# Ledger of designs, part 240: VHH binders against q9p7j3

Target 1, 174 residues: q9p7j3
Amino acid sequence: MILPLFPETQVHVFVYENVSNCAAIHEQLISQNPIYDYAFLDAATILYKKQVYSAIIRALEDRRDEQMKTKTIHSEVILSLSPKTEISSAFRQFSMTKKSKNIVVVKIDSKLTEEEEFERLDKLVEGNRVEFSDEELQKLIDFKVLKKNYKLDPSTLENPLASILSSIALRGYS
Key: E = the ipSAE of ESMFold2; O = the ipSAE of OpenDDE; V2 = 0.75 times the mean of E and O plus 0.25 times the DockQ between their complexes.

## First folded at step 18 (VHH)

Design hc18 (framework vhh_6qgx_2; at its last look DockQ between E and O 0.91; V2 from the best seeds 0.73)
Fold by OpenDDE, look of step 18:
Structure hc18 (fold): chain B 174 residues (1-174), chain A 122 residues (1-122)
Amino acid sequence: as target 1 above (174 residues)
Amino acid sequence: QVQLVESGGGLVQAGGSLRLSCAASGFTFSDYTMAWFRRAPGKEREFVAAITYEGDDTFYTDSVKGRFTISRDHAKNTVSLQMNSLRPEDTAVYYCAAASFDMGTPVEYDYWGQGTRVTVSA
């Protein structure tokens, strides 16, 4: 897909449930395997499509403005999901771990179609692909984790999306 | 200043053993995943082994599994690589590396040592 604000940057997002090889994927990441050049997120921390898109946009803006805090665009996406400025916190909050069961995978600067990218990624992830939609994400979310990550309270639970987006957008501006 | 200083390299016969050590300073050692890389003559640098910041997980490239063991000592700020059953193809300069983040994306290692040479003769 193409984001309106970044027409020259192709982005793909995939959701997998019941992933059995997150530990193996983690091993590939630590080994710096370039074919794993994605952002692997724990789906338990993602509630909305717009949450992911907001993080992607934030990362792309940082890159555009030469203000990235991390080394890669994918790591910047992970950072951008967090309301905190600490990179380590962001990764602990949102990244896939070896214990993850459901994941959201983001690809930035793809040269492939969505289908081609899926075929490539499907060789790496052992799980079931589901639609990238709010409906499917809502089935995978851990609300306790979500509330913790974004410090949601009863006053903000009425519109958690607004709170999440504000947190992402205003990171570092407190 | 950040420093990673490797030691323990040398010449060894095939089938022999060698223990590499890396002394870290200038950063919070316990917050970093530590790793060993190697670069053989005429080849690109390749991953060898890693140990997480808590020391509870270890990772190895396939060719060294069962022969190499990575460990860390938080009290001494050191990471070690015990290399057993060495082969001529293990000949390389071995580098110590440190990464503050090891999940979500391919790991970018922040700090590197100067390397220690390991030569395995047939």
Scores: ipSAE 0.611, ipTM 0.828, lowest interface PAE 0.6, mean pLDDT 93
Fold by ESMFold2, look of step 18:
Structure hc18 (fold): chain B 174 residues (1-174), chain A 122 residues (1-122)
Amino acid sequence: as target 1 above (174 residues)
Amino acid sequence: QVQLVESGGGLVQAGGSLRLSCAASGFTFSDYTMAWFRRAPGKEREFVAAITYEGDDTFYTDSVKGRFTISRDHAKNTVSLQMNSLRPEDTAVYYCAAASFDMGTPVEYDYWGQGTRVTVSA
C-alpha cells in the first residue's frame, strides 16, 4: 500500500501465526543478512492496524525530516512503536524474539507488489499468514504485555487506542 | 567516549590457535550484544560470531563453527574469541563490534574497534 502523505513509498504489512522458526530468523538478523531487511514485530504487542501505521508514519516523518535515530527505516519503525526514545528498550518490548509464536512483519520502500513481497517473505518465515486486520490482531495480542508497554490503567484498557496512538505521536515532545 | 580495543592477533601457522580479546569502555557493557567480524584483503567485512547481552546465546558463521568460541566477561568488560584449528582462509583483520539490540531487524552494530590482524601461514 501507499500512504497518502508518502505517495512514493510502498509499504507492506504481513501477519503470521504459529511461527516455528523465529530462532532461525534471529540468527539471520544478528549476522546482518540483507535478505531479512524487514521489521519483525511480536504480534503479542500489537492490537491495532493503526498502531502499526502510526509507527510507520512517525518513522517516515523522521526520515523525511532527517531526524531518524536508527540506521534503517525498519529499525525506526520499531523505535516508533515505543512511548520512550531509548532504542534498546523499544526493541526489547516490541520486536520478535526467538520465543515469539506470532509476528507482524513490515516492509517499507518495497519495489515489489504485495504478492511478490509475500512470496519472498514466505520463504523466510515458517508459519501461516493471516489477514492484517484488527480482528486477527485481537486474537494474537497479549493484553498483559500491552498494558505494561503503554502503562495502561484499567479504565484505559477498555478503549486503549487513543492512549496508544498519543504515546506514539507524542514521543519525544516534552 | 566509547572504545573497543582488540588484542591478541598475530602470525600463526595453519592448525594453530589464537585468542582474541576486546576491551570495552564508555558504555554499559552488559546491555550490549557483542560480535566479531573480519575482513580479508580484497573482501568485504563478514560476520564471524556474536554473543547476546545476557550471554545465553552464541552465533557463528558456518565456516568457523566448531573451531571458534566466543565468550564474554562482565567483570572485565571483555569479549573474547578463541580460534582453534586455524586455516589460511581465516587470515583477516578481526573487528570487535557492539549493538544495543540483537533482534527485530538486521542488527545495527553501533560501535567498532580498530581491528587486530590475524595471519595464518600455510
Scores: ipSAE 0.727, ipTM 0.864, lowest interface PAE 0.7, mean pLDDT 90
ESMFold2 (binder alone), look of step 18: mean pLDDT 84; pTM 0.856

Design hc19 (framework vhh_6qgx_2; at its last look DockQ between E and O 0.83; V2 from the best seeds 0.76)
Fold by ESMFold2, look of step 18:
Structure hc19 (fold): chain B 174 residues (1-174), chain A 122 residues (1-122)
Amino acid sequence: as target 1 above (174 residues)
Amino acid sequence: QVQLVESGGGLVQAGGSLRLSCAASGFTFSDYTMAWFRRAPGKEREFVAAISYEGDDTFYTDSVKGRFTISRDHAKNTVSLQMNSLRPEDTAVYYCAAASYDMGTPVEYDYWGQGTRVTVSA
């Protein structure tokens, strides 16, 4: 897909449920295997498509403005999901772990169509692809994790989208 | 100032053993995943082994599994690589590296040592 503010940047987002090989993926990330150049997120932390797109947009804005804190655009997406500026905290809160069951995978600056990128990714992830949609994401979210990650209180839990998007947009200005 | 200082390299006969050590300073050691990489003559730097910041997960490139053991000592802020059954193809400069997170993307190792040379003679 193409984001209006970043018309030259092709982005793909995939969602997998029932992933059985997160530990094997971890091994490949540790060894810096370039085939795994994606952002691997724990789907338990993602409730909305807009949450992911807002993090992607924030990461792309920071790249455009030479304000990135991490070395790659994919690691910057993970940081951008966090309301805080600490890199290691963001990764511990939002990244896929060896215990994750469901994941969201982001590819930025893709030179491939969505289906071509899926064909590559499907060789790496042992799980079931589902649609990247609010309907599917709502089945995979852990609301206790979401509340903790974004410090949602009872009033913001009634309308969490606005609070989450505000946290992503305001990071570094609070 | 962050420093990673490797030691323990040297010349050894094939079939022999060496123990490499890396002393870390200038950061909270227990928060970092530690790794060893190596560069053989004429080749690019390649991954050898890593140990997670928790100490429970270890990772090895296929060619060293069963022969090399990575470990860490939080009291001394050191990571070690025990290398047994050494082969001439293990000849390389070995580098210690550190990363503040170890999942989500291909790992970005923020700190690197200057390396220690290991030469394995036939």
Scores: ipSAE 0.758, ipTM 0.881, lowest interface PAE 0.7, mean pLDDT 90
Fold by OpenDDE, look of step 18:
Structure hc19 (fold): chain B 174 residues (1-174), chain A 122 residues (1-122)
Amino acid sequence: as target 1 above (174 residues)
Amino acid sequence: QVQLVESGGGLVQAGGSLRLSCAASGFTFSDYTMAWFRRAPGKEREFVAAISYEGDDTFYTDSVKGRFTISRDHAKNTVSLQMNSLRPEDTAVYYCAAASYDMGTPVEYDYWGQGTRVTVSA
């Protein structure tokens, strides 16, 4: 897909449930395997499509403005999901871990179609692909984790999306 | 200033052991994954081992599994690599590295040491 504000950047997002090899994927990431050049998110921390898109846009804006805090666009996406400025904290909050069961995978600057990218990614992830939609995401979310990550309270739970987007947008502007 | 200083390298016979150490300073040690890399003559740098923030997870390249052990000491801000049953193919310059994250995407290491040479003779 193409984001209106970044027409030259192709983005793909995939959702997998019941992933059995997150630990193996993690080992590949720590060893810097370049074929795993994605952002792997824990689906338990993602409630909305717009949450993911907002993080992607934030990361792309940071890159555009030469203000990236991390070294890669994918790591910047993970950081951008967090209201915190600490990189380690952001990754602990939102990234896939060896204990993850459901994941959201983001690819930035793809040169492939969505289907072609899926075929490549499907060789790396052992799980079931589901639609990237709010309906599917809300089946995978852990609300306790979500509330913790974004410090949601009863006053903000009426419109959690607005609170989440504000947190993402205003990170570092306190 | 950030510093990673390796020590413990040297010459050892095949089957012997060495313990490498890396002293870290200038950053919050507990917020970083620590790792060892090596570069053999004429080859590219390769991953050897890594240890998570709190030391509860360890990772190894296949060729060193069962022989090498990575550990960290938070009180001393050090990371160590115990190398047993050394082989000539383990000959390389070994580098200590630190990363602010260890999951979610291929890890980019922020800080690197100058390296310590390990030579294993046949």
Scores: ipSAE 0.709, ipTM 0.870, lowest interface PAE 0.6, mean pLDDT 94
ESMFold2 (binder alone), look of step 18: mean pLDDT 84; pTM 0.858

Design hc2 (framework vhh_6qgx_2; at its last look DockQ between E and O 0.89; V2 from the best seeds 0.83)
Fold by OpenDDE, look of step 18:
Structure hc2 (fold): chain B 174 residues (1-174), chain A 122 residues (1-122)
Amino acid sequence: as target 1 above (174 residues)
Amino acid sequence: QVQLVESGGGLVQAGGSLRLSCAASGFTFSDYTMAWFRRAPGKEREFVAAITYEGDDTFYTDSVKGRFTISRDHAKNTVSLQMNSLRPEDTAVYYCAAASYDMGTLVEYDYWGQGTRVTVSA
């Protein structure tokens, strides 16, 4: 897809459930295999499509403004999901782990169509692709983790999206 | 001040063994995944081995599996690479590296040593 504010940047987002090879993906990431150049998120930490898009937009804005805190656009996406400025904290909060069962995969600067990208990614991820929608994400979310990551309380739980988006947008501003 | 200092390199005959060591300082060692890379003459730097934060997972490039063993000592802030059954193609400068995270994206290694030369003669 194309984001209106970044028409020259093609973005794809995929959701997988029941992933069995997160440990194997970890091995590829640590060895810096370039075909694994994605952002792999733990779906247990994602509640809304807009949450993911907000993080992507934040990352793209940081790149545009030459204010990236990480070295790659994908790492910046993971950082951008977090209200914290610490990179390691953001990754612990939102990145896929070897224990993850469900994941959200983000590709920035894709040169392929969504279907073509899926065909490539499907060879790397052993799981079931589901629709990238709020409905499907809500089935995979761990609300305890979500509340912890964004410090949600009873007053903000009425509209968690607003709180999440504000946290993403205002990261580093206090 | 962050420092990674490699040692243990040298000349060895094919089939021989060598143990590299990397001494880390200036950062919280236990919070970092440690790795070894190598750069052979005329080639790009390549991943060799890694060991996670707590040492519970190890990773190896295919060409060194069964021959090389990576380990870490948290008390000494060191990471080691035991290299057995060395081959001429293992000849390279070996670098120690540290990463503060190792999941989610291609791993970025924040700190690098100056390298130690390993030469394996036929």
Scores: ipSAE 0.871, ipTM 0.938, lowest interface PAE 0.4, mean pLDDT 95
Fold by ESMFold2, look of step 18:
Structure hc2 (fold): chain B 174 residues (1-174), chain A 122 residues (1-122)
Amino acid sequence: as target 1 above (174 residues)
Amino acid sequence: QVQLVESGGGLVQAGGSLRLSCAASGFTFSDYTMAWFRRAPGKEREFVAAITYEGDDTFYTDSVKGRFTISRDHAKNTVSLQMNSLRPEDTAVYYCAAASYDMGTLVEYDYWGQGTRVTVSA
C-alpha cells in the first residue's frame, strides 16, 4: 500500500493473533537480525486502523521534515502512537513484548508486494494472520490498556477515536 | 556525556578464561539494555550477548551459549562478560554497547565503547 502523501513509500500492515513466539522475535530484535526489520506492536494497544495509519503518517512527516526523535522509521512509528515524547515510555506502552499474544506488524519502505512481504513475515511469526480491519482489531484490544495509554475519561471512552487521533497528530505541540 | 569503557582484554590460550568489564557513565544505567558485540579481523561486527534493562534477561549468540555469561552490577554501573572455554575463533575486538529500548523494532545501540582486544592462541 501507498499513502497518498508519500507516493514513494510502500507500507504493509499485518495482524496476527495467538502468536506463540514473541520471545524468540524479541531475541532477534536485540541481536539486530536484519530480517526482522519491522515495527512489532502489541495488538492489545490498537483499536482502529486509523490509529496505525495516523502513527505511520506522523512518522513519515517527521522523517520528511527532519524532526524524527528516533533513529529509524519503524521506531518512529512506535513513538508516534504515544501522546508523549519520551521514547522509552512509548516502547513500553505500545511495543510487542515477550508476553504479547496478538501483534500488529508494520513494514515501511517495503520493496515487496503485500503477498511477498507476507510470505517473508509468515516464516518469522508463529501465529494466525487475520485481516487488518477495525472488526478484527476490536477483538484484540484491551480497553484498560487503551484508557491508560491515552488517558481517556468516561466521556471520551464512548467515542475515543477523535481523542486518540488528536493525541497522535498533536504530540509535542500542546 | 556518555562513556562506555571496556577493559579486561588480552592474550589467553585456548581453553582458558577471561573476564571483560565495561564501565558506564553519563546516563541512568538501569534504564539501558547492555550488550557485547565483537569484530574479528576482516569480518563484520557481530552480536555476542545482551542483558536487558528490565528483569535482567540475557541473550547470547549461538556460538557462545554455555561458555559466556553476561552480568551487570547496578551499584557500580558495570556490565561484564565472563568468557570460558575460549577458542581461537573467539579472537576479536569486543565492544560494549547500550540501548535505551530493546523491544518493538531492531534495537538501536546508541552508545559504543572503543573496544578491548581479545586474542586466543592455539
Scores: ipSAE 0.755, ipTM 0.872, lowest interface PAE 0.6, mean pLDDT 90
ESMFold2 (binder alone), look of step 18: mean pLDDT 82; pTM 0.837

Design hc20 (framework vhh_6qgx_2; at its last look DockQ between E and O 0.88; V2 from the best seeds 0.81)
Fold by OpenDDE, look of step 18:
Structure hc20 (fold): chain B 174 residues (1-174), chain A 122 residues (1-122)
Amino acid sequence: as target 1 above (174 residues)
Amino acid sequence: QVQLVESGGGLVQAGGSLRLSCAASGFTFSDYTMAWFRRAPGKEREFVAAITYEGDDTFYTDSVKGRFTISRDHAKNTVSLQMNSLRPEDTAVYYCAAASYDMGTPIEYDYWGQGTRVTVSA
């Protein structure tokens, strides 16, 4: 898809459930395999499509403004999901781990169609692709983790999206 | 300032052993995944081994599996690479590296040492 504010940047987002090879993927990431040039998120930490898009937009804005805190656009997306400025904390909060079962995969600057990108990614991920929608994400979310990551309380649980988006947008501002 | 200082390189015969060490300073060692890379003459730098920040997971390139062992000492802020059954193709400059994350995307390492030369003769 194309984001209105970034018409020259093609973005794809995929959701996988029941992933069996997260440990193997992790091994490829730590060894710097370029074929795995994606952002792999733990679906247990994602509740809304707009949450993911907000992080992507934040990362793209940081890149545009030459204010990236990490080295790659995908790492910046992961960082941008977090209200914290610490890179290690953000990754521990939102990244896929070897224990993850469900994941959200983000591709920035894709040169392929969504279907072509899926065919490529499907060779790397052993799981079932589901629709990238709020409905499907809500089935995979761990609310305890979500509340912890964004410090949600009873007053903010009425509209968690607003709180999440504010946290993403205002990261580093206090 | 951040420093990674490698040591232990040298000349060794094929089949021999060598232990590399990397001393880290200037950052919170326990928060970083540590790794070893190597660059052979005329080749690109390649991943050799890594150990997570907690020390509970280790990773190796296929060509060194069963021969090399990576370990870390949090009390001393050091990471080591025990290299056994060395081969001429292991000849390279070996670099120590540190990363603030070890998941989510292909790892970009934040800090690098100057390297230590390992030469394995036939």
Scores: ipSAE 0.866, ipTM 0.930, lowest interface PAE 0.5, mean pLDDT 95
Fold by ESMFold2, look of step 18:
Structure hc20 (fold): chain B 174 residues (1-174), chain A 122 residues (1-122)
Amino acid sequence: as target 1 above (174 residues)
Amino acid sequence: QVQLVESGGGLVQAGGSLRLSCAASGFTFSDYTMAWFRRAPGKEREFVAAITYEGDDTFYTDSVKGRFTISRDHAKNTVSLQMNSLRPEDTAVYYCAAASYDMGTPIEYDYWGQGTRVTVSA
């Protein structure tokens, strides 16, 4: 897909359930294998498509404005999901771990169609692709983790979207 | 004021051993994944080994598995690379590196040492 504010930037988002090889992916990330240049998120932390799109947009705005804190756009997406400014905290809270069961994978600046990117990614991830939709994300979320990551209180738990999006937007202002 | 200072490099005959050490300061050592990379003459810097901040899990490039062992001492803020059964192909400058996270994207190692030279003679 193409975001209206960033017409030259092709973005793909994939969701995988029942992933069996997160430990193998971890090894490739540690060794800096460029084939793995994606943002790998733990699906247990993602409830809404808008959560992911807001983080992508924030990262692209920071890149445009030369205000990125991380080295790549993919690492900036992970930071942008967090209400906190500390890079290590954002990665520990939102990124895939070797024990993750379900993941959301983001590719920015793709030169490939969605299906071409999927064919490359499918060689790297051993799991089942599902639709990137609020319906599928809802099945994979861990609400205890979501509450902790965004400090949601009981008054917002019925419709936490606005609180989550505000947290993403307000990072760096408090 | 982050410093990573490697030591232990030198000249050794094939089949011999060396132990590299990296003293770390200026950051909370226990929060960082530590790694060794190497650069052979005329080649790109390549990954050798890493030890994670969580769980002390270790990773090795295929060519050193079974010969090299990475370890670290959280009390002394050091990471070490025990290199056994050295081969001429192991000749390189070895660099210590540190990253504050170890998942999510190809890891950004933010801190690097100056390197220590290892030369393995036939």
Scores: ipSAE 0.707, ipTM 0.845, lowest interface PAE 0.8, mean pLDDT 90
ESMFold2 (binder alone), look of step 18: mean pLDDT 83; pTM 0.843

Design hc21 (framework vhh_6qgx_2; at its last look DockQ between E and O 0.87; V2 from the best seeds 0.83)
Fold by OpenDDE, look of step 19:
Structure hc21 (fold): chain B 174 residues (1-174), chain A 122 residues (1-122)
Amino acid sequence: as target 1 above (174 residues)
Amino acid sequence: QVQLVESGGGLVQAGGSLRLSCAASGFTFSDYTMAWFRRAPGKEREFVAAITYEGDDTFYTDSVKGRFTISRDHAKNTVSLQMNSLRPEDTAVYYCAAASWDMGTLTEYDYWGQGTRVTVSA
């Protein structure tokens, strides 16, 4: 996928359910295996495609403007999901953990087609690929976690997307 | 200031054992995943072992599995690497490293020691 404002940057997003090897993925991340150069998100924290895209765009903007707070574009994506400025907090809120069962995987600066990237990633993730759609994400979301992460209340729950996007966009401005 | 100080390196014959130790100071030790890396002559630095901040998970590169054991002591702010059945290919400078977060993306290690040299003779 190509984002209109970043035509030179190819982005891919994948969703996996019933992932059994999150611990093994963790091991590879710790060992700095470059094959695992992705952003691994806990799907329980993601409700909308636009939530993910908004975070990606924010990260890309930060990179463009040389204002990244983290060391890599993928870590910046995770940070960009959070309304908080603390990196550790953002990671605790949104990153995959060893307890995760469903994950969203983001690849920035891919040189491969979506299918080619999937073929590589499919060797790394032991789970079932599902469509990256609001419908599928809605099946995987933990609303308790979502409400906590974005401090949603009954008034904002009527349009949670607007609240989430505002939180992402306004991070560091409140 | 942050310090990671490695010790325990030296010369050992193949099949022998060494125990490396890393003393940490200047940061909250319990909040960091600790790891050992090594750099052999003419090679890039490579991951050897890690132990999570919770202390419940350990990880090893394939070539050292069954031979090396990583552990940590929160009371002493130390991380150790017990190396058994050493081989000539284990010859390297061993570095201690610390990471504040280790999930979601490739782990970035914030702090590094100066290293301790391990030489395994045939």
Scores: ipSAE 0.854, ipTM 0.932, lowest interface PAE 0.5, mean pLDDT 95
Fold by ESMFold2, look of step 18:
Structure hc21 (fold): chain B 174 residues (1-174), chain A 122 residues (1-122)
Amino acid sequence: as target 1 above (174 residues)
Amino acid sequence: QVQLVESGGGLVQAGGSLRLSCAASGFTFSDYTMAWFRRAPGKEREFVAAITYEGDDTFYTDSVKGRFTISRDHAKNTVSLQMNSLRPEDTAVYYCAAASWDMGTLTEYDYWGQGTRVTVSA
């Protein structure tokens, strides 16, 4: 897909459930294998499509404005999900881990169609692709993790979207 | 002021052993994934081994599996690479590297040592 404000930037988002090889993916990330140049998120931390799109938009705006804190656009997406500015905390809270079972995968600056990117990614991820939709994300979320990551109190857990998006947008101001 | 200082390099005959050490300072050592990379003459720097901050899990490039062992000593803030059954192809400058996170994207190794030279004679 192409976001209207970033017409030259193609973005793809994929969701996989029942992933069996997160440890193998981890090894490839540590060894810096460039074929794995994606953002791999733990789906247990993602409730809404807008959560992911807001982080992508924030990362792209920071790149445009020369305000990125991390070295790549993919790492900036992970940072942008966090309400805090501490980079390592963002990665520890939102990234796929060896124990993750469901993941959200983001590719920015793709030169491929969605189907072509999926064909490449599907060789790397041993799991089942599901639709990137609020309906599917709701099945994969861990609400205890969501509450902790965004410091949600009981009054906001009923409809947390505005609080989450505010945290992404206002990071560093509050 | 982060510092990574490698030591233990030298000249060794094929089949021999060396132990490299990397002394770390200026950050909370237990929060970092530590790695060894190497650069052979005329080649790009390549991954050799890593030991993670979470669980001290170890990873090795295929060409060194079974011969090299990475370990860390949290009391001394050191990471070591025991290199056994050395081959001429292991000749390189070996670099210690550190990353504050190691999952989610390609790992960004933010800190690097100056390297220690290992030469393996046929």
Scores: ipSAE 0.811, ipTM 0.902, lowest interface PAE 0.5, mean pLDDT 90
ESMFold2 (binder alone), look of step 18: mean pLDDT 82; pTM 0.835
OpenDDE, look of step 18: ipSAE 0.847; ipTM 0.928
ESMFold2, look of step 19: ipSAE 0.789; ipTM 0.890
ESMFold2 (binder alone), look of step 19: mean pLDDT 83; pTM 0.840

